# Designs tried in a protein design chat: miniprotein binders against q58433. Part 18

Target 1, 377 residues: q58433
Amino acid sequence: MLFMKYEGEIAIGPVHPTMLEPHRLRLFIEDEIIKEAELVIGVNYRGIELIMEGLPPEKISILSEKICGICSHIHVWCNVTVTERGCDIEVPERAEYIRAIVEELERLHSHMLLFGHAFEVLGFETMAFRAFMIREPIMQILGEITGGRAQYSCPIIGGIRPRCNIKESKIPALLERLEKFEENLKKLLERTVNDPMIMSRIKDVGVLDKKTAKKLHALGPTARGSGIHSDMRKMGQVPVYDNFEFEEIVFDDGDVFSRLAVRFYECFESVKIIRQGLKDLPNLDKRIYNPNYELKEFKPIDVYNEAQRGQVYYSYGLDENGRVRQVKIRTPTATNLACMEAILPGHHVSDAELIIASCDPCFTCTDRMIVVKENKI
Short names: E, the ipSAE of ESMFold2; O, the ipSAE of OpenDDE; V2, 0.75 times the mean of E and O plus 0.25 times the DockQ between their complexes.

## First folded at step 11 (miniprotein)

Design pe9 (at its last look DockQ between E and O 0.03; V2 from the best seeds 0.00; counts 0 for: pae O 8.3 > 1.5, placed apart)
Fold by ESMFold2, look of step 11:
Structure pe9 (fold): chain B 377 residues (1-377), chain A 93 residues (1-93)
Amino acid sequence: as target 1 above (377 residues)
Amino acid sequence: SKITVEVTIEFDGRPYEFRWKVESPMLLRYLLEELVEFLKEYGVKEVEIRVTAKSPEEAKRIAEIVKRILKEAGFTDIEVRVEGDEVEVRARK
């Protein structure tokens, strides 16, 4: 009998001391070529779902916020939406606009973080620095609007927190800062696509063909980089987005370049959405919260939204005592990592981090490599 | 082995360090030209560049390339030290 060994292991996703365990993608390597990849799911959503059972829906928002440090808003938004739909609670239009604006700001900073990480993995450190500097003003805007840079508890059942209301007098400055972000993003994109050293590392690398992407149920930019329309914002699942003109970004080649390009162009679309939302706010009813509701028993309601990584799914009901029951939560990370199992064999080990990063921005939270010699015994 | 480049700058009162591994002097020149554009973009007044070449002969050539590129970028106080395979350049505007 030999003890199990692996040639390498890359931990993916946040390490949360009390709640979440990172996903792991184990690599079996020969002569620096990846022969096999094995997904080990580190996050136990069943445990999280069990903890949430029997709690009041307001308490679920706190737990949902901790699932992902860079995408906490989308989780809180999904959670309050389940209760709002199940109890037929009217949410003021202004609150829905601000929820969308904050989510698109979240998409911007998350995509910029991914670009910085991808550039670091590739060894283009000045490009990574540029990405982080372009990202910082977005984090500042989020902090000003919500009071938090990473955990911004903006949605509440029936509306948004009063602190998160965007004053009309602040809108011109926000629009100017957004315009500056857009200019800097254009420069970053131009530097990327015109740099043959960068392009040689990302073009035609880590290809996920459309057929495989469909079979493995790829989501988000991972799917949209492989020619699959998958954006919940365009599929009627998040009604507030019907008020904004924007395009679903899709590329066909399925390579690392395509997955990054989807994210680059999505940032421009997010800017368009935020700009439209900010310009419309002064013309909306000023209410940001509906206090006139009662929680009632309902059977499980399915809610879908579009996080920066792709579709997020929440489902639960309320019992007669207003307690959450039959909780199910799904994020795109596990399914997108399953795509990596299919892609990675045949690639040089030096490309592994890049290919994985192109699907999941949490890559940098933990970089550990365990050298293993695989023996089947 | 590859050519290694370590760059230290000060930005907004804080030190930052960047590192690269480069396979050829041609790619190194490209990298250094991009670095200079970066230094201009962020208004960097002082930079330290350390290069570990593949040989002492290469180190001497790299030192001349680095000095020339920094002069073209407007750095006027340039100190260069070459010891074996190692190049150390300090430049100030």
Scores: ipSAE 0.253, ipTM 0.711, lowest interface PAE 4.4, mean pLDDT 83
Fold by OpenDDE base, look of step 11:
Structure pe9 (fold): chain B 377 residues (1-377), chain A 93 residues (1-93)
Amino acid sequence: as target 1 above (377 residues)
Amino acid sequence: SKITVEVTIEFDGRPYEFRWKVESPMLLRYLLEELVEFLKEYGVKEVEIRVTAKSPEEAKRIAEIVKRILKEAGFTDIEVRVEGDEVEVRARK
């Protein structure tokens, strides 16, 4: 039996200099069918946690921003929230609204990036391009609000940076852009669902059943694609979202289609959130930062938020010297990738990349798949 | 070698740059047609397209395609420069 050992180095995860090891996917293939999958997750946040240990909270925010190039905002937001809650720091409502708006914009551009990549994997280069083109206006809005395309540096302890304040005079133009984005997204959706060739490649492929998803602790759209409610925004973990009317998107089929569909429809909910946020902003107090806080000692507290990939977790305490202690960071990538590893066996090798992509591993690094043929003598 | 495309547009008073690489001139044509639809949808009035082709002959062909597509898109002022493997197109409407 010729076992083809496929060693794919998938550079998946945050591009932190301390995260040197890419994810390695080893596929054992027989007659083009995956018999076994071994995913070595190189993303160990332990290195970052160790670097953060004993630093002041302000420096941790800088490090958190560098964890992920695609989801930098959510990391910074979670990070500052730990200090804010631990020290009982009041954050102005306007600052929290802007944090949410920026997060939903980050969600939008990340989902569009995934769609682009998924279409590339599928060989639908034209659809990939459409997705990337639709993404760009969101990147522009983010650039206008935050001054940066990847590292927004929006949240700070006690609020947001002054440059991230959304001026009322810009709201009409932002709303117009958002409307155009939504229209283009609808067109992309219609084209996708009405293409039988696309649908045949993603429907009933890479099924993660609800039981397995629960067992393996799937998070975010990966969990929601398998019929599991998993959204920290709806679970009261991020209070600012209580001001917005939106739906948690859930699909039951657990296939690649479902995981992509969750993200597609979630984009429309993100647009709704942004619209509501922008509509309310003029009526909120103009304060965007609370300068009147003191750092105090506190024991590690748990903070959750919902990144584009799912639940993000930050925890640390502050000692008597204002140094962070017992830093813990968890992202959904590891658990979601483990879900894909679990379902890969029995699938054709040609579906492997798509199945992995469907959990939205952080594509900040180029996927290198190497197929190694081991001749068993 | 891939054809490299750089598209610069002005949107809401800011320049935006798109970069992509395409395998074939046919794909490039399709992408440019989609770009034009995008430009129309977003009301973009000015576009700059830079293409690095695989050969001077391909560059000339690409230049003609780009020019045609932009003209069909309603751009009236179209400047095309071809230097070796590089195409630069500026269009306004």
Scores: ipSAE 0.025, ipTM 0.353, lowest interface PAE 4.8, mean pLDDT 83
ESMFold2 (binder alone), look of step 11: mean pLDDT 80; pTM 0.793
ESMFold2, look of step 18: ipSAE 0.228; ipTM 0.695
ESMFold2 (binder alone), look of step 18: mean pLDDT 81; pTM 0.800
OpenDDE base, look of step 18: ipSAE 0.013; ipTM 0.335

## First folded at step 12 (miniprotein)

Design pe11 (at its last read DockQ between E and O 0.91; V2 from the best seeds 0.00; counts 0 for: pae E 3.7 > 1.5)
Fold by ESMFold2, look of step 12:
Structure pe11 (fold): chain B 377 residues (1-377), chain A 93 residues (1-93)
Amino acid sequence: as target 1 above (377 residues)
Amino acid sequence: SKITIEVTIELDGRTYPFRWKVDSPLLLRYFLEELVEFLKEYGVEEVEIRVTAKSPEEAKRIAEIIKRILKEAGFTDIEVRVEGDEVEVRAEK
């Protein structure tokens, strides 16, 4: 019996000619059905970890920013937190609030970009356009607060950059712009869930059951779409979030719909967090950095935070000369790719990009390449 | 073979292209109706639609559907050209 086999390759993750290589997901296809998926690890951050070894902690923030183009703030935030905790540096409450506000704005624009990409993959181009238009005001707000749209990180050891301080006079306009975003997001959600053509493409597709998600250590919305509580903001590792009323969003069915629904509802929670943070800022002390901190030797400290894709982990120590040692960096990409490897077999090849997009491996910030090789048996 | 739909809109002085390939009349109607809702929502004043149908008879049918839908959306200056399998529609409010 003659069978047609195809090999596809999808580049996933950041691409940098000198620092990082993307992960690849190879698909082995027979009669347009995916029979196997194979993860080819490109980088596990060992190269950037090696570059960071021996540098002062102030210097590694820019390297942290380059790990992910869409989530650069969370990486810089994790980096400065390692040093702050290791050196027992007090961070002003206002700086902690602004760090969280910027992170939640980053979560909003990242989720909206994902929605736009998912709709494009499905061929619903007007829905994709809506998502991108709803996203643009959030990008503008980030640019106004941080001074840059592409690399907008604001944390520094002991605080935030002075540029990133949110002026009280700007808060009413920011709140109004957030209200408009929330209104438009609600309309987008309603259009999505009430449209049988859209729902037929995302419901019951790409199921990651809870048992498999737990075995593979799924993170972020991938895990929360499969019934797993995994939000580091609710698990005590990011104390500033204790000041905000918000809910961890969890769905149980593990399909593409569930992973997207987690993200939709997380956007509403992010709006709640940002609104609360902005309203509280005028009542906080005005300090945005600790000018009197001192660096000291410390053994490796573990820091966790919740990026839009899931848990981010940083660990390092400082030696006697104030130099960074034993750097370890982990992102949710590798575990989420393992989940995709488990999900994809049995699906039609046309669903591959949708399933991958629903796990958000950050492939929109890298070039995508699909290599198809026909093999006859 | 599939029906190809190319749409160009003008919004805020910028041009935005949309493209669909559909293989059923239901999908065609869905995307055209969705397009009309989109044009109304964003207040689009000008639109150009090009369709490559599967046959000349289908092209004529699609042209009439597009013309009707655009009139319902408030477009008053609608120019329709059908030549073989090809439909070209230009509309302004």
Scores: ipSAE 0.430, ipTM 0.810, lowest interface PAE 2.8, mean pLDDT 83
Fold by OpenDDE base, look of step 12:
Parts: C-alpha cells; structure tokens; sequence
Structure pe11 (fold): chain B 377 residues (1-377), chain A 93 residues (1-93)
C-alpha cells in the first residue's frame, strides 16, 4: 500500500516566535484520500504560565496581551477579572460595557479575517478581498477606541484605561459605521450563500458530528456548528452580557458550511450587542476605573470568557506578597484542532486546508500549510 | 493544463493582484463575471488582465470574451494583445 506521507507544517501559534513551536499536520494519503491525520500541537501555554508565576498581577496583564495578536483583548480581560474577583474589586459598569464592546469588535474583525482566509483557500480571491475590506472599518473603530489596532490594552485591574473611554460625541459616528458594516456583511453573506460553487465546496464537507464534538470537547463556533450550545456569554460566566439581547447561533450539520455560518450570523449578533452597549453608555455612571482597591491573598479562581474561537480560561491565585501563583491558561484552539484532526480521514487531500481553517486556528501563526510530499514507502 | 488568470487593479492608489487557475472554460467565465461585478462594486477605473491559455485559438476566444465583459463593465479604452497562448488586456474607464 503506497502511503504518500504528506507532512505539512501548519505554523499555528501565538505571535511571539520565541515561545511556541508551530503545529505540525501529518497526512497519510492513499489515492488522494486522507487515511490518517496526525496533528502535533506545538502551542504550550506552560512556558508563559511559568513566566507569570511569582509576578505581580499588573505584569501578567502585559504578558497576556502578547499571547495572541488577534485576540489580545480577551486574554487581558480574563486576566484582570481573576484579580478583580479574587480581591472583590468593584469594576464600574461603564468599564464592563466598554470591555464588552471592544470584545465584540475583536470578534467581528477576527471573523472577517477568517472569512477572507477561507475564501483564499477556496480560490475566491475577490471574495477574500471583500471580506478584508469589510474588516477595515472595524479595525478603524478599534483604533479610535483603544489607540491601537492589535494591542488594545483596554482592561486594567479595576476598569479600563482612560484613553479607551468612549466619548458620547463619538457614538453617532460609531453607530453609522456599524450600520455600514452590517449592510456590507449582509451583502457578503447573500453573495456567498447564493453562489453554488462556494456552497458545493463547504456543504457536507468536514462533518464533525455532535457525538464526536462532545467527546473531543469542541468549543465556541466549532461546537456550535455541530449543534452544541457553547457560549460563556450565555452561560452566565460574563455578567455584563446579561444587559444585552442577542442570540447564540447554533447549526446542526457540523460541516464547514455550518462552522462558517455560525460565525457569519454571530457577526450580526455582535453588532446588536455593540449597538445596545453604545446606546446605554450615555446613561451610565461616568466612572471607568476604581482606584480604591487593595490586593489581597486569594486561592486560585476560575474565570471563563468567550473568545471568537470559543471558551478562554484563566486561573491563578495571589500570595501574601501580592504575587501570582498557580497560573493556568486554556484556549479553545487545541481542542478544536483535535476535532478537525479526527474528521480529516476520508476526505480528499484538497479539502484538508479548508477543514483545518474552518475551526479558525489562530492565523497569526498559520501562514502556510507546506505539504511536503515525502517519498513512497 | 490549467488556464492562469492574473488580474491587477489599482484602487485608492494601491495595486492589488489577483490570481486564478481554472480547469474549464466554464470556470473561466465564472471568474470573469465575478471580476466584472467586483470591478463595478469597487469603482475600479483601471484593470490589467493577463491570461495564459491552452492554445492560441483559445487565447483569441478568451480575449474576445474579456473585451466584451469589460465593455459591459463600462470600460471604454480597452487594449487587447494576443501573443501565442498569452492574452494581455489593459482597460481604463
């Protein structure tokens, strides 16, 4: 049996090249059909956890921001929330609203980036261009609010940075931009679902059944694409979201289409959240930071939030000296990639990249699947 | 042999390249129609298209199709060159 071993290095990892080995995907292929897939996940947060150990909580926030270039905000937000809960620090409502708004903007730009990449993988470069152009207004909004396009540094212990305060005078312009974004997103969706060539490539391809998704602990849109409710915002883990009306988007078919569709429709829900948040902001207390807190010793506390890719988990304690202890960080990427590994067998090799992309691995590291054709055994 | 289509557009002072490889005339037509919609949507006023065909006869047919499509897109100045299996088209509004 002539197995062609394709070793593709999928560089999937956090932005900082020094800490994390790229993911490796090995495909065993016979007659262009994947027989076996082996995914070696190189991302280990153990290194960063060890660096965080014994540091003050303010310093670990800086480190958390550098873990992921696309989802830096959610990492910082989870990080500061551990200290805030452990020390019983009151966070002003306005600060939590802005944290949520920035998170939903981060979700929007990340989903648009995935759509662009998925269209590139499919060979629809004009559609990819459309997705990237639709993304730009969101990046501009993020830049205006946070002062940065990638590293927002919005959350701090006790609230948000002063520069991240959304002025009332800016709200009308932000709403107008969101409306334009939503209109363009709707056009992109309509164009996508009405294109039979696109639909034929993503429908009934890369099916993750609900049973397998549960067994492998799929998270976020990957789980939701397989009919599993998995959203920390709806599970009461992030209280600020109780102020907003939005739907958890779930599809049952478990294919590439379903995983993409979850994210497409979720974008509209993110826009709804942002609109509600912006509308309520003028009526909230003007405080954005609580300066009147003391750090105290506490045992490790579990904090969950919902990144664009799914559940993020942070846990640590503070010792008597105000130093972080027993740091644990989990992201959804590893478990979702394992789901894609499990479903790759039986598919044509040409679908492999699309199937992997459909779980939205952190692309800041996934530049190129290099399929290395190794020799005939 | 695949037909290769290379498109270069200028938008807001930036140059954007697009590249397709298509196996059939049907796919070629599909991508050309999509390109026209794209050019209209973004108000592109200048486009360069390079196609490598499978034969000189096919190149001529492709050139005619591109010329027609670009006219329908509102381009008025269309230069078409066919050399062997290669088609070069430049169009301006």
Amino acid sequence: as target 1 above (377 residues)
Amino acid sequence: SKITIEVTIELDGRTYPFRWKVDSPLLLRYFLEELVEFLKEYGVEEVEIRVTAKSPEEAKRIAEIIKRILKEAGFTDIEVRVEGDEVEVRAEK
Scores: ipSAE 0.527, ipTM 0.845, lowest interface PAE 1.1, mean pLDDT 87
Fold by ESMFold2-Fast, scan of step 13:
Structure pe11 (fold): chain B 377 residues (1-377), chain A 93 residues (1-93)
Amino acid sequence: as target 1 above (377 residues)
Amino acid sequence: SKITIEVTIELDGRTYPFRWKVDSPLLLRYFLEELVEFLKEYGVEEVEIRVTAKSPEEAKRIAEIIKRILKEAGFTDIEVRVEGDEVEVRAEK
């Protein structure tokens, strides 16, 4: 009998011709069992940092939104916050509320996209269909708030773009759409946990234990699925979130189910934040932008926020000529990919895509596996 | 040995096209049962379903199943067309 040994590669993340290479996860397979997984780092944040050096801070936002298509809002929000804190710029409370509402809508659609992908990988196309349909109203709301393709991200230094203001007359309809989303999300969760075929594929599979997660400095829902509290929204790093009652979701089992469960329950918490934010908006000052800010030199300011995949960190200072200096940007992507290297060995190759999906890497047209047949044995 | 299913749904003033390929009778049955629940949950008012079956006889059977499912979901204006191995069903509430 002839047996075959395979070396496979999975391309993760967007290919941007001018800036970024995708991360790759290389799988070494013997008799359909993953013997080893190797992360090949393709994304170079140093290149982005170098491009930002010497630019005026007003131009950094346009560049920062190009880092990730799924999480563009958080990058712009972190960026403007560095300049705002460094220059003591007053940001209207209404603008901070809208920034938080938009980020939670981004979290919802990102988590729903992951659920759809996970169900596709599991072979349950009808469940994937449900997830994508539940996601669609959130995408519509985001489009209505953030504007069309010709308009860039919501935050600007000193506030938000006028297009992104949420008019009070629109709030009742938004609350109704959000309520329907919540109903459908609850049904999706119930269908998932009550399906023994789905549960048998995700429960006790792809376990990332707490000790390994801590050693690898896991972030976001990946860390929280393994019992680690790490949510920047609860650590005083983003003051606007102090206005909202919500829970940090943590599960202890570290399996595929735990990572998905964190995201399901985070969606319910995001809905609570959005609902509270929308209800508060009519009672806030109508001002959304401070046009009379003054830039001044400052030493690097550290800014943290919680994106869909975990902590995002921005730091830079401004020199005497109004130019950005000493740029540092960190996202959870590289750390979470390292967690996949630790999880994958010992699993059947048929579970690889599911494990990878539950760790939520960037999928933007790059979710593909390259399998190379090495030897016949 | 594959059955192609295309579903077009009108919801919230927009048209959404979907395509699936199903290669087993069990998966086809599962899909159709889930589709009924989906149509009810989302209050879908207009739907178009196109199926390419393996044979004309299978196409006729599939057409009857889809028609029954849409009636159960509350659709009252159902038009069915079968041409060879192709089925087209349009339904409005």
Scores: ipSAE 0.000, ipTM 0.345, lowest interface PAE 10.4, mean pLDDT 79
ESMFold2 (binder alone), look of step 12: mean pLDDT 81; pTM 0.801
ESMFold2, look of step 14: ipSAE 0.319; ipTM 0.748
ESMFold2 (binder alone), look of step 14: mean pLDDT 80; pTM 0.792
OpenDDE base, look of step 14: ipSAE 0.485; ipTM 0.835
ESMFold2, fold request of step 26: ipSAE 0.365, 0.294, 0.352; ipTM 0.784, 0.746, 0.777
ESMFold2 (binder alone), fold request of step 26: mean pLDDT 80, 81, 81; pTM 0.800, 0.803, 0.802
OpenDDE base, fold request of step 26: ipSAE 0.414, 0.458, 0.445; ipTM 0.797, 0.820, 0.814
ESMFold2, last read: ipSAE 0.340, 0.304, 0.261; ipTM 0.769, 0.754, 0.725
ESMFold2 (binder alone), last read: mean pLDDT 81, 81, 80; pTM 0.800, 0.801, 0.794
OpenDDE base, last read: ipSAE 0.429, 0.438, 0.014; ipTM 0.808, 0.811, 0.304

Design pe12 (at its last look DockQ between E and O 0.78; V2 from the best seeds 0.00; counts 0 for: pae E 5.1 > 1.5)
Fold by ESMFold2, look of step 12:
Structure pe12 (fold): chain B 377 residues (1-377), chain A 93 residues (1-93)
Amino acid sequence: as target 1 above (377 residues)
Amino acid sequence: SKITIEVTIELDGRTYPFRWKVESPLLLRYWLEELVEFLKEYGVKEVEIRVTAKSPEEAKRIAEIVKRILKEAGFTDIEVRVEGDEVEVRARK
């Protein structure tokens, strides 16, 4: 009755792993049917927030990058944005465009990784490898732009690192590589929806109805698979996205299929955003950072952005000595796992891994699934 | 009581292994036909398939199925080796 567990840990400098308690999802089973599911909340962000307290904002960028190995860019972007808004630092438009392009590339590779793992848990090995093969060119593009595949280090306070500036001469090749990715993604989607063996495992399975999703405050594709509009990029929270034409993707059925479909179609929207951004870059001012800024005291402010898993929230202020205070960081993982806690009862244990995978828990955030058998009295 | 399938292909200078276990001939046939579609899609010129069957009789039947499917996929140089419950197939176009 043991199942593959969704486990990850974030190592933070000299903080030992035994101080991090991962989220755990416990399943209580009778006769192969899940009777109860219990989410045990970890304390990951409390420890990280404590370490960040009292540091200069420049130093917490390094810690923010390491919170999640596959979504490091969104964390660094949120961090620099808190300081930029609190200190009234002007960020060049070109830098904001490149921040968005890198984030949408991060969304692509993260969604493709989820598809590959979903196919693996279903036993569709060739589909999983197709997903991983389609993903690889995106990882190569990220490495070329940022210098790293796992840690992107692109945003800095006031702009982006010079090495992340996208040379105009590279844009035609990048557009061609995106076109090939888009063609392969379409083939993967068509093969998925036209395969009755796959569809029988994902359609009408693991339904999260809209009422429950609202009650539990579902975020990201988990919420958007249940009919809830939740995309921070469309809610005025990330101004650079106002320059791009794209659609919020929403499905209504709340099943595993719907959560995967949201991600599939979001990949097409990410390609649209990246293409528009790349085509606009030659017409933008060439400045990529603001060297003329002053750090100053400010009261905590709220910054929101849309990671591939949903809303990310950062809040802090600077004291009179330029030190970060009142740090609060929230990601969608715990909330989305709570949604899975609500829908798992009544399902056969053989569906548990797929249902959980469909909310795309942060695999590097030390999440675990523990299965226990509960016997009849 | 499971059939084990190991597949190795070469694509663009990289090796891609596949491994899974199935409990029925229906699922085995489904996976082998899915593999053939993959081989055609990517223009694979060389493949190695190893199957551990449930019995020597099943191994002989599987060997014939694999050989037929690979011929339909356009492979003409097919080497089949059956030993007990083990099947090893190497195919080249």
Scores: ipSAE 0.187, ipTM 0.660, lowest interface PAE 5.1, mean pLDDT 81
Fold by OpenDDE base, look of step 12:
Structure pe12 (fold): chain B 377 residues (1-377), chain A 93 residues (1-93)
Amino acid sequence: as target 1 above (377 residues)
Amino acid sequence: SKITIEVTIELDGRTYPFRWKVESPLLLRYWLEELVEFLKEYGVKEVEIRVTAKSPEEAKRIAEIVKRILKEAGFTDIEVRVEGDEVEVRARK
């Protein structure tokens, strides 16, 4: 039996110099069909948790921002929320609105990045180019609001940084750019769903059934692509989202198409949220930061939010000296990758990369898939 | 043997390369039609296309197809070179 051992090092995770081990995917292949898949997850948040232990909460925010280059905002937001809840710190409504707007912009650019990558994997380079070009306006908006394209540093304990305040005079231009983005996104969607070559490669491929998704604790769009409701924004975990009308996008088929479709349609919901937020901003109190708070001792508090990939979890306490204790961080990537590992068997080897990409692992590191052909005689 | 298509476009002072490997003439046509739509969408004024065919005869046929497609895309200055199995096309608007 000619087992081709495909050893792909999928460097999935934060490029933090302390996170040395990429994810490794080993595929056991017979007659071009995957028989077994072994995923070794190299990203261990335990190292970051240990570094955070005993630090003041302000320093943890800096570390949390460096965890992920694509989803830095959600990490910082979850981080400060732990302290805010533990210390009963009032956050101005305007600050929460801006946090939500920045998060939905982060979701948009991340989904567009995934679409670009998925089209590259499919060999549709012109479609990839379209996706990346559609992404650029979002990156520009993020840059204008936060002063940075990747590390926004928007949330602080008690609110947002002054530079992240969205001035009323900028809102019309932001709305115009958002409208243009939505139009281009609609065109991209129409092109994608009407292309039989694209659709044939993503429909009925990499099916994660609802039972398996539940068993393996799929999260976010990966879970929602398999008919599972999984959105912390709709589950009351992030109160600011109660101010917005939007839908949770769910598909039932569990294939690559469904996981991509969830993200495509979710982009329109993100646009709706941002548009509502921007329209409401002029009517809100102008305060963006509460300087009148005291740090208090508290036991570890659980905080959930919904990143582009799914549920993010932060927990820690503060001791009598204002130092963080018992830090726990969980991201959706590990569980979602485990779902892809489980469904890879039985598929053609040429579909493996697409199936893995469809759960949107954090490709902050260059994925090098190395196919090692081991002839076991 | 696969037909290889290499496209280089200039947009906003940047050069972008695209590559396709095509197994059939039908797929070649599909990608060329997509390319034309793409070039129109982004208002590309200059394009370079290289195609490696399976035979010199196929290269000549491909050259004629590419030339027609670029004309339909509104290119007026089209240079076509066929050398063996390779087609090189440069077009400007």
Scores: ipSAE 0.542, ipTM 0.847, lowest interface PAE 1.0, mean pLDDT 87
ESMFold2 (binder alone), look of step 12: mean pLDDT 80; pTM 0.788

